# VH-VL binders against Apolipoprotein N-acyltransferase (lnt): the designs that were tried, part 1

No score or structure here was measured in a lab: all are predicted.

Target 1, 229 residues: Apolipoprotein N-acyltransferase (lnt), of Prochlorococcus marinus subsp. pastoris (q7v0g7r236to464)
Amino acid sequence: WQTNMPTREKTNFKNQFINDKLISAQKIALSNDAKLLITPEGTLNNNFNLNFKSKIRMLAGGFRNSKNGLRSSLLGYQIGDKTYSSFIDKHRLVPLGEKIPGFLNIFSRGLSAVGGIQPGSDSRFFKWKFTQPLAIAICYEITDGFKIRNAVKSGAELIISAANLDPYPRKLHYQFLSLARVRSIENKKDNIIISNTGPSGLISEEGKIIKLFDPNTEQNDVVNPNFSI
Positions, changes and structure headers below are counted from each chain's first letter, unless a header gives other numbers; antibody chains are not in Kabat numbers.
F stands for the ipSAE by ESMFold2-Fast; E and O both for that by ESMFold2, at different seeds; each is averaged over both directions (binder to target, target to binder). V2 = 0.75 x the mean of E and O + 0.25 x the DockQ between their complexes.
[cut] marks letters that were taken out.
Atom coordinates printed by the task and the answers are left out, and those that the model quotes come from them; centres of patches stay.

## First folded at step 4 (VH-VL)

Design p13 (from b12 with heavy chain T59Y F104W; framework fv_rovalpituzumab)
Fold by ESMFold2-Fast, scan of step 4:
Structure p13 (fold): chain C 229 residues (1-229), chain A 121 residues (1-121), chain B 107 residues (1-107)
Amino acid sequence: as target 1 above (229 residues)
Amino acid sequence: QVQLVQSGAEVKKPGASVKVSCKASGYTFTGYGMNWVRQAPGQGLEWMGWISWYSGDTYYADDFKGRVTMTTDTSTSTAYMELRSLRSDDTAVYYCARGPYEDWGEYMDVWGQGTLVTVSS
Amino acid sequence: EIVMTQSPATLSVSPGERATLSCKASQSVSDNVVWYQQKPGQAPRLLIYGASTRATGIPARFSGSGSGTEFTLTISSLQSEDFAVYYCQQYNNWPITFGQGTKLEIK
């Protein structure tokens, strides 16, 4: 689901609007026999709960409160859930004593865009009941090839890249797409990309763009990645 | 005292448009979707589409895409269904029906009384 | 589009007897099935949702069962007021689809 929604609405209004959009997205997904619905980074507000029971497994970009502070996460909803039952937290990359290429420096500067977010586990491996294990990259984490490779070595069969690139220049949107393609090639795994205003789509294990959504539009579409050889 | 009250019966000629209203009262609209269902004389129920009171999002069944428009006016607590390019086989009783969001608003627990639309030359 | 098929088209039974109505989906709809009752000149009335949950105010003689593709509505000890047309509906996929109806009539 590429949301393309306004960010300036009040919390109550935005939460009700998001619930309605999630219902629409789940109906479209199920009508196309989809197994998993994925939303962009930061789609849900802090303390968000569904006003309905989820009818499909969903990975939704949002926030969670931990005993060590607020975390940006992909929140896992099983069928029947109103509140997330699984999660994977965004990890802050702190390159101690390492040089970073110019384009990677631009991505790392994005860490300052949202205050109060605490770092999570550096593991990108996500295992969920009834789904193939996943390697998950949230926004700039797509630049960390080592951690994505470790998730694939741990058994991940698909890469998911979730982002919210609205704060960044359009040039960075296409650099994000290029990095996602490199990760697919390196690991011989398909990559599903989902972003608020784009880019969103499916990249093959050979780095070929199989499907790309139109930028700056709301779109619900199904992609079928290759999980098995 | 939840109720849905629909507009009165209408007679239209082929090619005309009809707009049916459904006035809702006694509940919080944002917790429910509004469905439109029609029933031709002696026939079964046919779902036309769904609208959200809050977001204005709609979904129309394929047989009605391009001919139907569903809207809501929260200031008057009224939902509308407009059907254009009427044909004789559009003669039917048209119902509005609410559904709770717990199940996406699609099982229909409260129904309007129905509006008979007759299309004849 | 999911096709909902009800059988029989007409069921003739006597008051006090048990009636069993069937509804079949062309593909799995989980438990997202609804049953409605419609009397002549009236709007449909919700009986059962989620395949087996009785709506508020519906008598205990009405019960629903099933999952996946096969669903049944059972009415035990039929009353005179129960003779009506019954419709099943799925809400698993868009578009929402209804069965063609089963008419319950006096034998």
Scores: ipSAE 0.013, ipTM 0.545, lowest interface PAE 7.9, mean pLDDT 74

Design p2 (from b12 with heavy chain D103W, light chain N93Y; framework fv_rovalpituzumab)
Fold by ESMFold2-Fast, scan of step 4:
Structure p2 (fold): chain C 229 residues (1-229), chain A 121 residues (1-121), chain B 107 residues (1-107)
Amino acid sequence: as target 1 above (229 residues)
Amino acid sequence: QVQLVQSGAEVKKPGASVKVSCKASGYTFTGYGMNWVRQAPGQGLEWMGWISWYSGDTTYADDFKGRVTMTTDTSTSTAYMELRSLRSDDTAVYYCARGPYEWFGEYMDVWGQGTLVTVSS
Amino acid sequence: EIVMTQSPATLSVSPGERATLSCKASQSVSDNVVWYQQKPGQAPRLLIYGASTRATGIPARFSGSGSGTEFTLTISSLQSEDFAVYYCQQYNYWPITFGQGTKLEIK
């Protein structure tokens, strides 16, 4: 809340705030016998580390540095981790707030980076120890039905749709939800929808979704959009 | 070295509110959370909630949601617990107690001396 | 919420003897259990955290053990100052919950 705070202190403040919210989220998850905590895209800062050992398996939206550049990712934390031990990188990058008609893609050279972010592998299949294999769609990756079908054919048992929809009009939110539902129907798999326009999702012991607040959302400034699967 | 010093005893009427303070010294305040625990005469310990020194984030026990508010003032290194709509069964000693952030969970290593709140007509 | 059950409610023992206090959780709380000692008119004092780690300044005669749902506090060779009420508390789940206490009294 201090405007003239030095940058180093501002970064420390934000990191502590995120840690406090994650501790609260994990305690709520554990009290509900949740198996997995999922945060929205972009929740964690670059080079973020937990100041505690994770007590639940967590997929946290964030960034990672690779030798080929910065990647937007879902970062995997196992029980006991303070830093992520697994990841899946976002492959499909969306235009900066503007729709690009499909035919213009023929004439547009894809940048090797957009805002310094490099696209990752085109596989949407994610497997790690102690978690069922997942098909991951980050933001508009849900539009690529072929890639999601390939992940399911590779053994994915659940579809996870994670998004940062804050910059987009509400109508695009509905389009995202509609596409997520179509992917679920096509593949005969449940789809867990996580967005930073609303609460983070939890998968309980019985597969129920428990909704939690985004770590960046203030306690008195809560947005509760409805999601159904 | 580390100390938590609480405000003095209070006598309140039913329906009133009470605000207990807890002044911390001897440590870096942003590294720890603060718990509030009460104990009715002759009874056991009851956890009321937790607050972060750094973010101000709170978690309240269900029995106290809607009538408890926990706050901190970093400039004075003081935590506050306000309990409203007091009833006779709120008569208790109220403690503040420090919990470390490095641990997932709340073991309470330093306790205030306690504040007796008596609610009677 | 997690229910912590302590037994016995009162334990009568003589100085120099060993006391064993039990604490059971309604479901697994890993090793995230704390033991406190409280004397009349005083705030609780941290004895053990993480089920078995002695807090700074706590005498070696105090030891904790257990994991999951069953936990024990053992006091070997009881001293006169050890007669007090002992509480266990879990911090694996929110809300934080305490046992009802075991009163250790002179026989």
Scores: ipSAE 0.006, ipTM 0.460, lowest interface PAE 12.2, mean pLDDT 72

Design q1 (from b10 with heavy chain G33Y, light chain N32Y; framework fv_rovalpituzumab)
Fold by ESMFold2-Fast, scan of step 4:
Structure q1 (fold): chain C 229 residues (1-229), chain A 122 residues (1-122), chain B 107 residues (1-107)
Amino acid sequence: as target 1 above (229 residues)
Amino acid sequence: QVQLVQSGAEVKKPGASVKVSCKASGYTFTEYYMNWVRQAPGQGLEWMGWISAYSGNPTYADDFKGRVTMTTDTSTSTAYMELRSLRSDDTAVYYCAREYDSWDLGSYFDYWGQGTLVTVSS
Amino acid sequence: EIVMTQSPATLSVSPGERATLSCKASQSVDSYVVWYQQKPGQAPRLLIYGASTRATGIPARFSGSGSGTEFTLTISSLQSEDFAVYYCQQYNHYPYTFGQGTKLEIK
């Protein structure tokens, strides 16, 4: 008599696959003397743990549990970590703004601040150990130019845009790329874009596409952005 | 020489809590993960979870989530495992085990504590 | 959760003979399998990791093989100190899981 459920068996297979891919990716990154490995939004399952200690600093798209439920995040792994030791959560106001009349929307934003969730002008500002500060945009957050500008004003040296655009039409993929270019130009900072399937690459402070990975293909490539580190 | 020395045997009533300690020596405590594994009398080994001695972050097996807390004290190189709401089927020898990390071969337990017998009876 | 199944539950052999112990995973664990030896009243002792790599200080008569779902621990020329319980464990998937053990007894 088999005791494992089909869904549990499927999850275990996926976790094995993710670990194998991360080992391969870290080996390739280290062989090219990379300092940081970045994965797309939602790459890691909830409660994911590495079956090895990370050999490189990594920002991995994934999920974390909080008292307020499941959060989509960029999870920071330092060298030696099997479980993330830093994070920045995706902040979404779109569902609330779409469903709530304007006067209630303003009230709910105030109530959120009072409830212990502190809004910051630098909510996209990520300060990490032994690296220059980063401005982080997770998918929809690339549309919030004011918060990205504030992160740069606070000292962010590089913009990182992480997304999972698989469920969305191709026009949205192009819009995402266009918005990332605008953020680079207006802040005079390079932007690294990481997405599960197109677009991924490096955009310069002038908005030029320096490197663009082929859509829908596995790319293990090293990019060297123009920032002080 | 690497040594993991655990606290002594405990007898507890159902509903109580027990806290087992594991004192490490002979290596840099913060460079290794510590795992906890239990063994009921006449039964096999059951993994409970791990904790990073570097970050202090624990991860628990699903059967123990909500009842177990793992902590470390880096000043004394000691790992702790507290199990709450004890039931008679929690009677077991509890082991701490150091996890060695291999680049290509993953992580495995190279050193074990001597074990702590926890008996849960009325 | 990956289920590790060991067989036989008990194996009776004489000193000087060869013992072969089986460990099967409910799904592939690649080569990420460890074998431990446990004597009565003692903690488990690491024997083999990565399915086939012998741990430091382990006698050459111990050997491991296998990949995917089927793994074997072989003990050649059994010595009196080898009579113990042997456990396999996979460490490729979270959570880590152990087999139920094989008891090696003197015939």
Scores: ipSAE 0.014, ipTM 0.544, lowest interface PAE 7.5, mean pLDDT 75

Design q10 (from b10 with heavy chain G33W S52D; framework fv_rovalpituzumab)
Fold by ESMFold2-Fast, scan of step 4:
Structure q10 (fold): chain C 229 residues (1-229), chain A 122 residues (1-122), chain B 107 residues (1-107)
Amino acid sequence: as target 1 above (229 residues)
Amino acid sequence: QVQLVQSGAEVKKPGASVKVSCKASGYTFTEYWMNWVRQAPGQGLEWMGWIDAYSGNPTYADDFKGRVTMTTDTSTSTAYMELRSLRSDDTAVYYCAREYDSWDLGSYFDYWGQGTLVTVSS
Amino acid sequence: EIVMTQSPATLSVSPGERATLSCKASQSVDSNVVWYQQKPGQAPRLLIYGASTRATGIPARFSGSGSGTEFTLTISSLQSEDFAVYYCQQYNHYPYTFGQGTKLEIK
């Protein structure tokens, strides 16, 4: 009881903070006629639920509990949802001891720091009711060109790259951006990049940066105001 | 009791800037949105934008985008609206208004400041 | 943006009579309409939200109705303090937009 009290107070405060930020973000998105709000990887706490009904379609980075354990996911909220009604789980988790290229080792170490996360389906294809299908890459999944190509072959119209790059050096942020541009070019699809305090924006099917948010901005909330379906 | 108390009337020259304050009391400042609405003499109400008192994130109406800045100071429970590059047609009473936002009941302005008259003349 | 149009611009009625004020939206706003009352030299006061729900402290003689594009504010048995300007506002689409107002005055 006593040993649990500080942790519960912290969790309640953090959940209230996230809810307030999402209300603010949705109002801003709606005022800009946005059709979809996307948050970075890991934005929502474990066991998070909205204290309001979503007024916009939302893809929120967070965690979900499954029969096989905790999953890192993009959680889909339809208009009217308080709890996510769809999801896509992060697939590529690297086992401890497996060798990976230099800069990718940092992504792997970040994921390994979170105990209990299980790999999900290897499909990067995401379709929810009344929207066009999406190809989704969570963090280093952007390095798997084959899986992204398969999602596009299955009918995905847009690539979404969600990451939490805060623990990583700034030069890796730009390497991530460069890789996202390559995926956009090779698949001839626009790519929406969403990351915590790092590069976020829209990349065209030709690899041009259409919109880019300043990585040094003190306000780090990200919203995609509109995309073509 | 809930009160929104605004700063006093201002007279400005064209091209100047004005910063209007709205001091809130009687409630938890960060739990509500603050809106700004203006009214030119003898005219109707015009929405300028809102700010989330918790996050400090503003949203501006298109007609004011680029000329307006909305901020909050949570330590004094005060909202501010600064309008730059003033024109004669910016002469109006400027109101702050607290927004009650219920996903089930809708959004409405339940308490308003008394208004601040800003006159822009040469 | 959604245009809100109120009619009439001015309504002249006697105390004790019924007043009916109209508000039309340029496209559907469901039931997401708010009505405010403004007296000279004062800030607006909330009357009705959600097209038909009276705000706390608002007398029963005030009622709202409508959905989609057509909305009505009705004041039964007018009192002297009811002579004011009334504004409708939509919150269905951003930006928020107000009607131009209807002035209720004594005959």
Scores: ipSAE 0.000, ipTM 0.420, lowest interface PAE 16.2, mean pLDDT 74

Design q12 (from b10 with heavy chain W103F L105W; framework fv_rovalpituzumab)
Fold by ESMFold2-Fast, scan of step 4:
Structure q12 (fold): chain C 229 residues (1-229), chain A 122 residues (1-122), chain B 107 residues (1-107)
Amino acid sequence: as target 1 above (229 residues)
Amino acid sequence: QVQLVQSGAEVKKPGASVKVSCKASGYTFTEYGMNWVRQAPGQGLEWMGWISAYSGNPTYADDFKGRVTMTTDTSTSTAYMELRSLRSDDTAVYYCAREYDSFDWGSYFDYWGQGTLVTVSS
Amino acid sequence: EIVMTQSPATLSVSPGERATLSCKASQSVDSNVVWYQQKPGQAPRLLIYGASTRATGIPARFSGSGSGTEFTLTISSLQSEDFAVYYCQQYNHYPYTFGQGTKLEIK
């Protein structure tokens, strides 16, 4: 689900609004026989609960409380869940491996504007109940080829790249897409990209763009990667 | 066929904790959620929260967050509700109720336990 | 949270008459309303879900209607066993909330 919600307006959204959008997104997903619903980074507010039992497996970008403070995460919901049952936290912004200074500088400025985000595990390997393992990149993490490659070596069969690039220049959006393609090629794994305003879509293990959503539009659409769920 | 059998009545002092059990039979335990609802003497019904017997993950009503813990044991098909820091106004009959989820995004309580009276007095 | 308001608090009717019980939600709950019957000393019993669908084993004299914010439970040709307290409940939004109850008593 490409949400197309302006970052400024997100602070005014109530949990009711997000629940209504998720009900619509899940109904659309189910009517198209989708097996997994994925949302962009930061879609869910902190302490968010569904007002309904999830009807589909869902990976939703959002925030969660931990012993050490607020985490930005990708939250896993199983069928029947009202609150997430699994998660993978965004890794602390520490430039590692394949650094792109301009991209990381823009991200660093964004991170410094948001207080309270705590470091998570640097592992990008996500082993989720009833699916094959996933390699997860949240925003800047797509620049760290070493960590994503390690997740694939550990058994990940699909790469998921979730972001919110709305506050950043369009040129950075295309750099993000290019990096996602490189990750697919070097690991020989499909990559699903989901971003608030784009880019979103499916990249093959050869780096071919199989499908791209229209940028700056709200879009619910189905992609079929080589992945068992 | 479907039956929910709750533990017996309890008398507790203020500040204590109580743990009520609800043993399910006649269906596949993990396919349905379990709700907890209480009713103070002469009063109406109050929803406390829900737990997935599949994932074991609970959702609590705001009035009970921090004082309640809901758990399940799939090996015995039993749900538990523990309420801590008991006050005299926690005196109530506590019910477990099975939640059936319709495909139309709705759910309802189709079977209820017999209720467990918890009396809090000093 | 969504507030469910039932009216009247008490309804006095004679056997064989028709009873109409009202339930109002503070905001739209679509058709996601359930009705329960509770007799003294007993657990609640499911009567109607989805605003208008009778649960298994519930007599045809019980019917429900409504959508959005206004809901009604109707009992036609009251029997002696129908005198009880009736609760409406919404399951559209967390937290789930019940009405205050309507006591149906014999005249």
Scores: ipSAE 0.005, ipTM 0.457, lowest interface PAE 10.6, mean pLDDT 76

Design q3 (from b10 with heavy chain L105Y, light chain H93D; framework fv_rovalpituzumab)
Fold by ESMFold2-Fast, scan of step 4:
Structure q3 (fold): chain C 229 residues (1-229), chain A 122 residues (1-122), chain B 107 residues (1-107)
Amino acid sequence: as target 1 above (229 residues)
Amino acid sequence: QVQLVQSGAEVKKPGASVKVSCKASGYTFTEYGMNWVRQAPGQGLEWMGWISAYSGNPTYADDFKGRVTMTTDTSTSTAYMELRSLRSDDTAVYYCAREYDSWDYGSYFDYWGQGTLVTVSS
Amino acid sequence: EIVMTQSPATLSVSPGERATLSCKASQSVDSNVVWYQQKPGQAPRLLIYGASTRATGIPARFSGSGSGTEFTLTISSLQSEDFAVYYCQQYNDYPYTFGQGTKLEIK
């Protein structure tokens, strides 16, 4: 699900609005016989709870509180869950206060939108009940080919790249897409990209764009990667 | 016909643990979650938590975290709630309740067990 | 946590009269409110869900209204079987929370 919710407006969204959108997205997914619903980075508000039980397996971008602090994550919901039952935390944070290239400065400004975020485990390997293992890249993590390659070597069958690129220039959106294609080629694995305003779609193991959503539109659509659930 | 049948009344001493069962019938057990709600004598209803019968994952109310464990056994269509380190103020009727999810109307408890009285006394 | 406050604590009315019960949430719960009826020695019984939708088998004299933070349960013409305790509950956020109840008693 490409949400097309601008970062400024998203900060003030009510939990009910997000719940209504998730209900719509799951209804569309189920009507298309989808097995998994994926949302962009940061789709769910901090301390968010579903007001319904998930009807489909879902990987939702959001936040979780741990005893070590707030983490930005992909949250795993099984069928029947109202709260996430699995997660993978964003690992790669840009050091604040160091001189960094301008494009990295843009990423660090985005991370500052939800202050107090702590880095999680550096493993991008996600073992989830009832699915084949996944390699997960949340936004900036797509730049780290070593971590993604390590996840694939550990058994990941599909790469999922979730982002919220709304705060960043359009040129950086194209660079993100190019990096996602490179990750697919070097690992010989399909890559599902999902971001708030785009790019979103499916890249083959040869780096070919199989399907690409229209940018800056809300779009619910199904993609069929070479992956068994 | 949907039924939730709970285990019988129990008397426990302070510091003990109690495990209440809730046996479901008349529906596919794994398609619905189970909530646990208690009611002290002469008082209102208090939500303790829920468990997904599909995934087995529980969510607990903060007041009970660390003292409660909710589990399910899909082979017997039974949900369990274990409360540890019992105090006198844990004396209550404990209910299991099935949660129905509607896309349009949200979630609500459509069927309740008959309740299990747990008395904590020295 | 969202606090649900019911008023009055006790309402004394005669059969055939109209009863109006109030439920207030400490923050918006949209229409995610359920009403239950409980008679002594029995488990609660579902009456209304989604603030205004009657559950199957519930008589038309029961109606619910409200959204956001203020909710009302109305019984238009009380029958003897309606004298019970009524609870409101929100399911907007975890933890789920109940009001303290309103006891409807015969005058």
Scores: ipSAE 0.000, ipTM 0.454, lowest interface PAE 13.6, mean pLDDT 78

Design q4 (from b10 with heavy chain S55E S102Y; framework fv_rovalpituzumab)
Fold by ESMFold2-Fast, scan of step 4:
Structure q4 (fold): chain C 229 residues (1-229), chain A 122 residues (1-122), chain B 107 residues (1-107)
Amino acid sequence: as target 1 above (229 residues)
Amino acid sequence: QVQLVQSGAEVKKPGASVKVSCKASGYTFTEYGMNWVRQAPGQGLEWMGWISAYEGNPTYADDFKGRVTMTTDTSTSTAYMELRSLRSDDTAVYYCAREYDYWDLGSYFDYWGQGTLVTVSS
Amino acid sequence: EIVMTQSPATLSVSPGERATLSCKASQSVDSNVVWYQQKPGQAPRLLIYGASTRATGIPARFSGSGSGTEFTLTISSLQSEDFAVYYCQQYNHYPYTFGQGTKLEIK
C-alpha cells in the first residue's frame, strides 16, 4: 500500500485516518486475494493500535518502544492481531569511524534528526511463521548489499524494501529504485518496494521493473512475486 | 442456534494441568475467533487470550504466557485451552467466547460457553 | 495495560427507576467498549458494543454512551430481570481488560 499521506498531520487525527486507510487497504487486498499487505516506513505512529482485528497478514512500517528506547521498525501483524506480534528493527548503518559516501550522509542526517531512536540488530533476515523467510531493507539499508546478501544466504526468498522518502529530493527516489534493482540482480530474488510517495512496485530477480505505481498518488495494488507465502 | 458447549467441571491438585474444551455449533467455525476468559469465585472477568480458528494462531495475555496453550480442531469445531502448573489461585470458572469482529467497530463476544469450573486444591 | 474502573461498586434502585453505570478507562479507548450483563450462575450476556450500539434482542431501555475515557450504561424503567452484575470491557488494545463490575440491587 502506497499511502501518499502528509507527514506533518497531528498524531491523534493521523491515528484515526490511518485506521480508516488500513481498513480500506485490507478490504482491497482481500478482494484481490492478496496474502500479505505491506506499508511504507513510518506509516504507524508510536503506540499505534488497530481499532479492528487484522484480516490479512501485514508488515507495517512504524515505531515501537523497547528497553533501549524508540525503534523504527517493520511491524508484523498476524490475522487477528490488534497490535503487532513480530518485528524487525531498523539497524544503524553508520558505526563510529566508518566513512560515508556523500549521498548516504543525507540518510544518516535524517536518522540522527529523529531523537530517541535506538538502532536494532544489524541482521536483515526476518523469519516469520506464516511466510517463507524475508530479507528486509528499511530506507538506507538498501545501500548495504552485504547485509541483504547475508539474509538471502540464511534462506530469505524475497526482498522487501520499505521507505519514506518524503524528506529527500526526487533524485534520491530514483537512486533508491536503482539500488533496489541491483539488490534483486545480485541475489537473484524478487524485490517488493513500498514507499510513502513512491517508488513502489515489484522488481524481478533479473532487475526488471514488473510493476511500478504512479508516484505521489495513493495506490493499493497486488503484485505477485516469485515467492511462496 | 449458535452454541458453545464446554467440558465438565474438574478438580486438580497444585502443579497439575487442565485442558478445557469448547465445542462450537450453528456457524462456520473458521470464520470467528475464540476467546478464553476466566472468573475466580466472587471476582470479575479476566481475559486469557484468543485464537484464530482460521489460522490456528493464538495470542495470550502476559499473565498466562508460558503456561497456557490454545488450540483448535477444525474437523470437530472444537477449541481447547490447556493451563499448566496449576496453583490454588487458578480456581475459577473458565469460559470460551466467540468474537464477532467488525472492521470499523472492533470486536465483541457475542456468544459464550456455559463455563467450566476448575477447582485447584490440595 | 489499560485499566477499566467501574462505579459505583453497588447501586441500589427500585423497579421502574433509572440506573446509570459509569466505566472509566486509564487511557483513550475511542468507542471500543462493550457492556455485558451477568446473572448468578450464568455466563455473561452481550448488551452493547462500540460504546452505544445495542446488540440484537436487547431491549430499548438499555443505552450506552461515551468515547475516549468516559463511558456510561443507562437502564431506563428498570425491570426485576435487570438486577444483575454489569461489566464493561475495552477491545482497543491487547490484552482486553474488564472493569470490576457494578452490581444492581433491589432497594
Scores: ipSAE 0.000, ipTM 0.491, lowest interface PAE 10.7, mean pLDDT 76

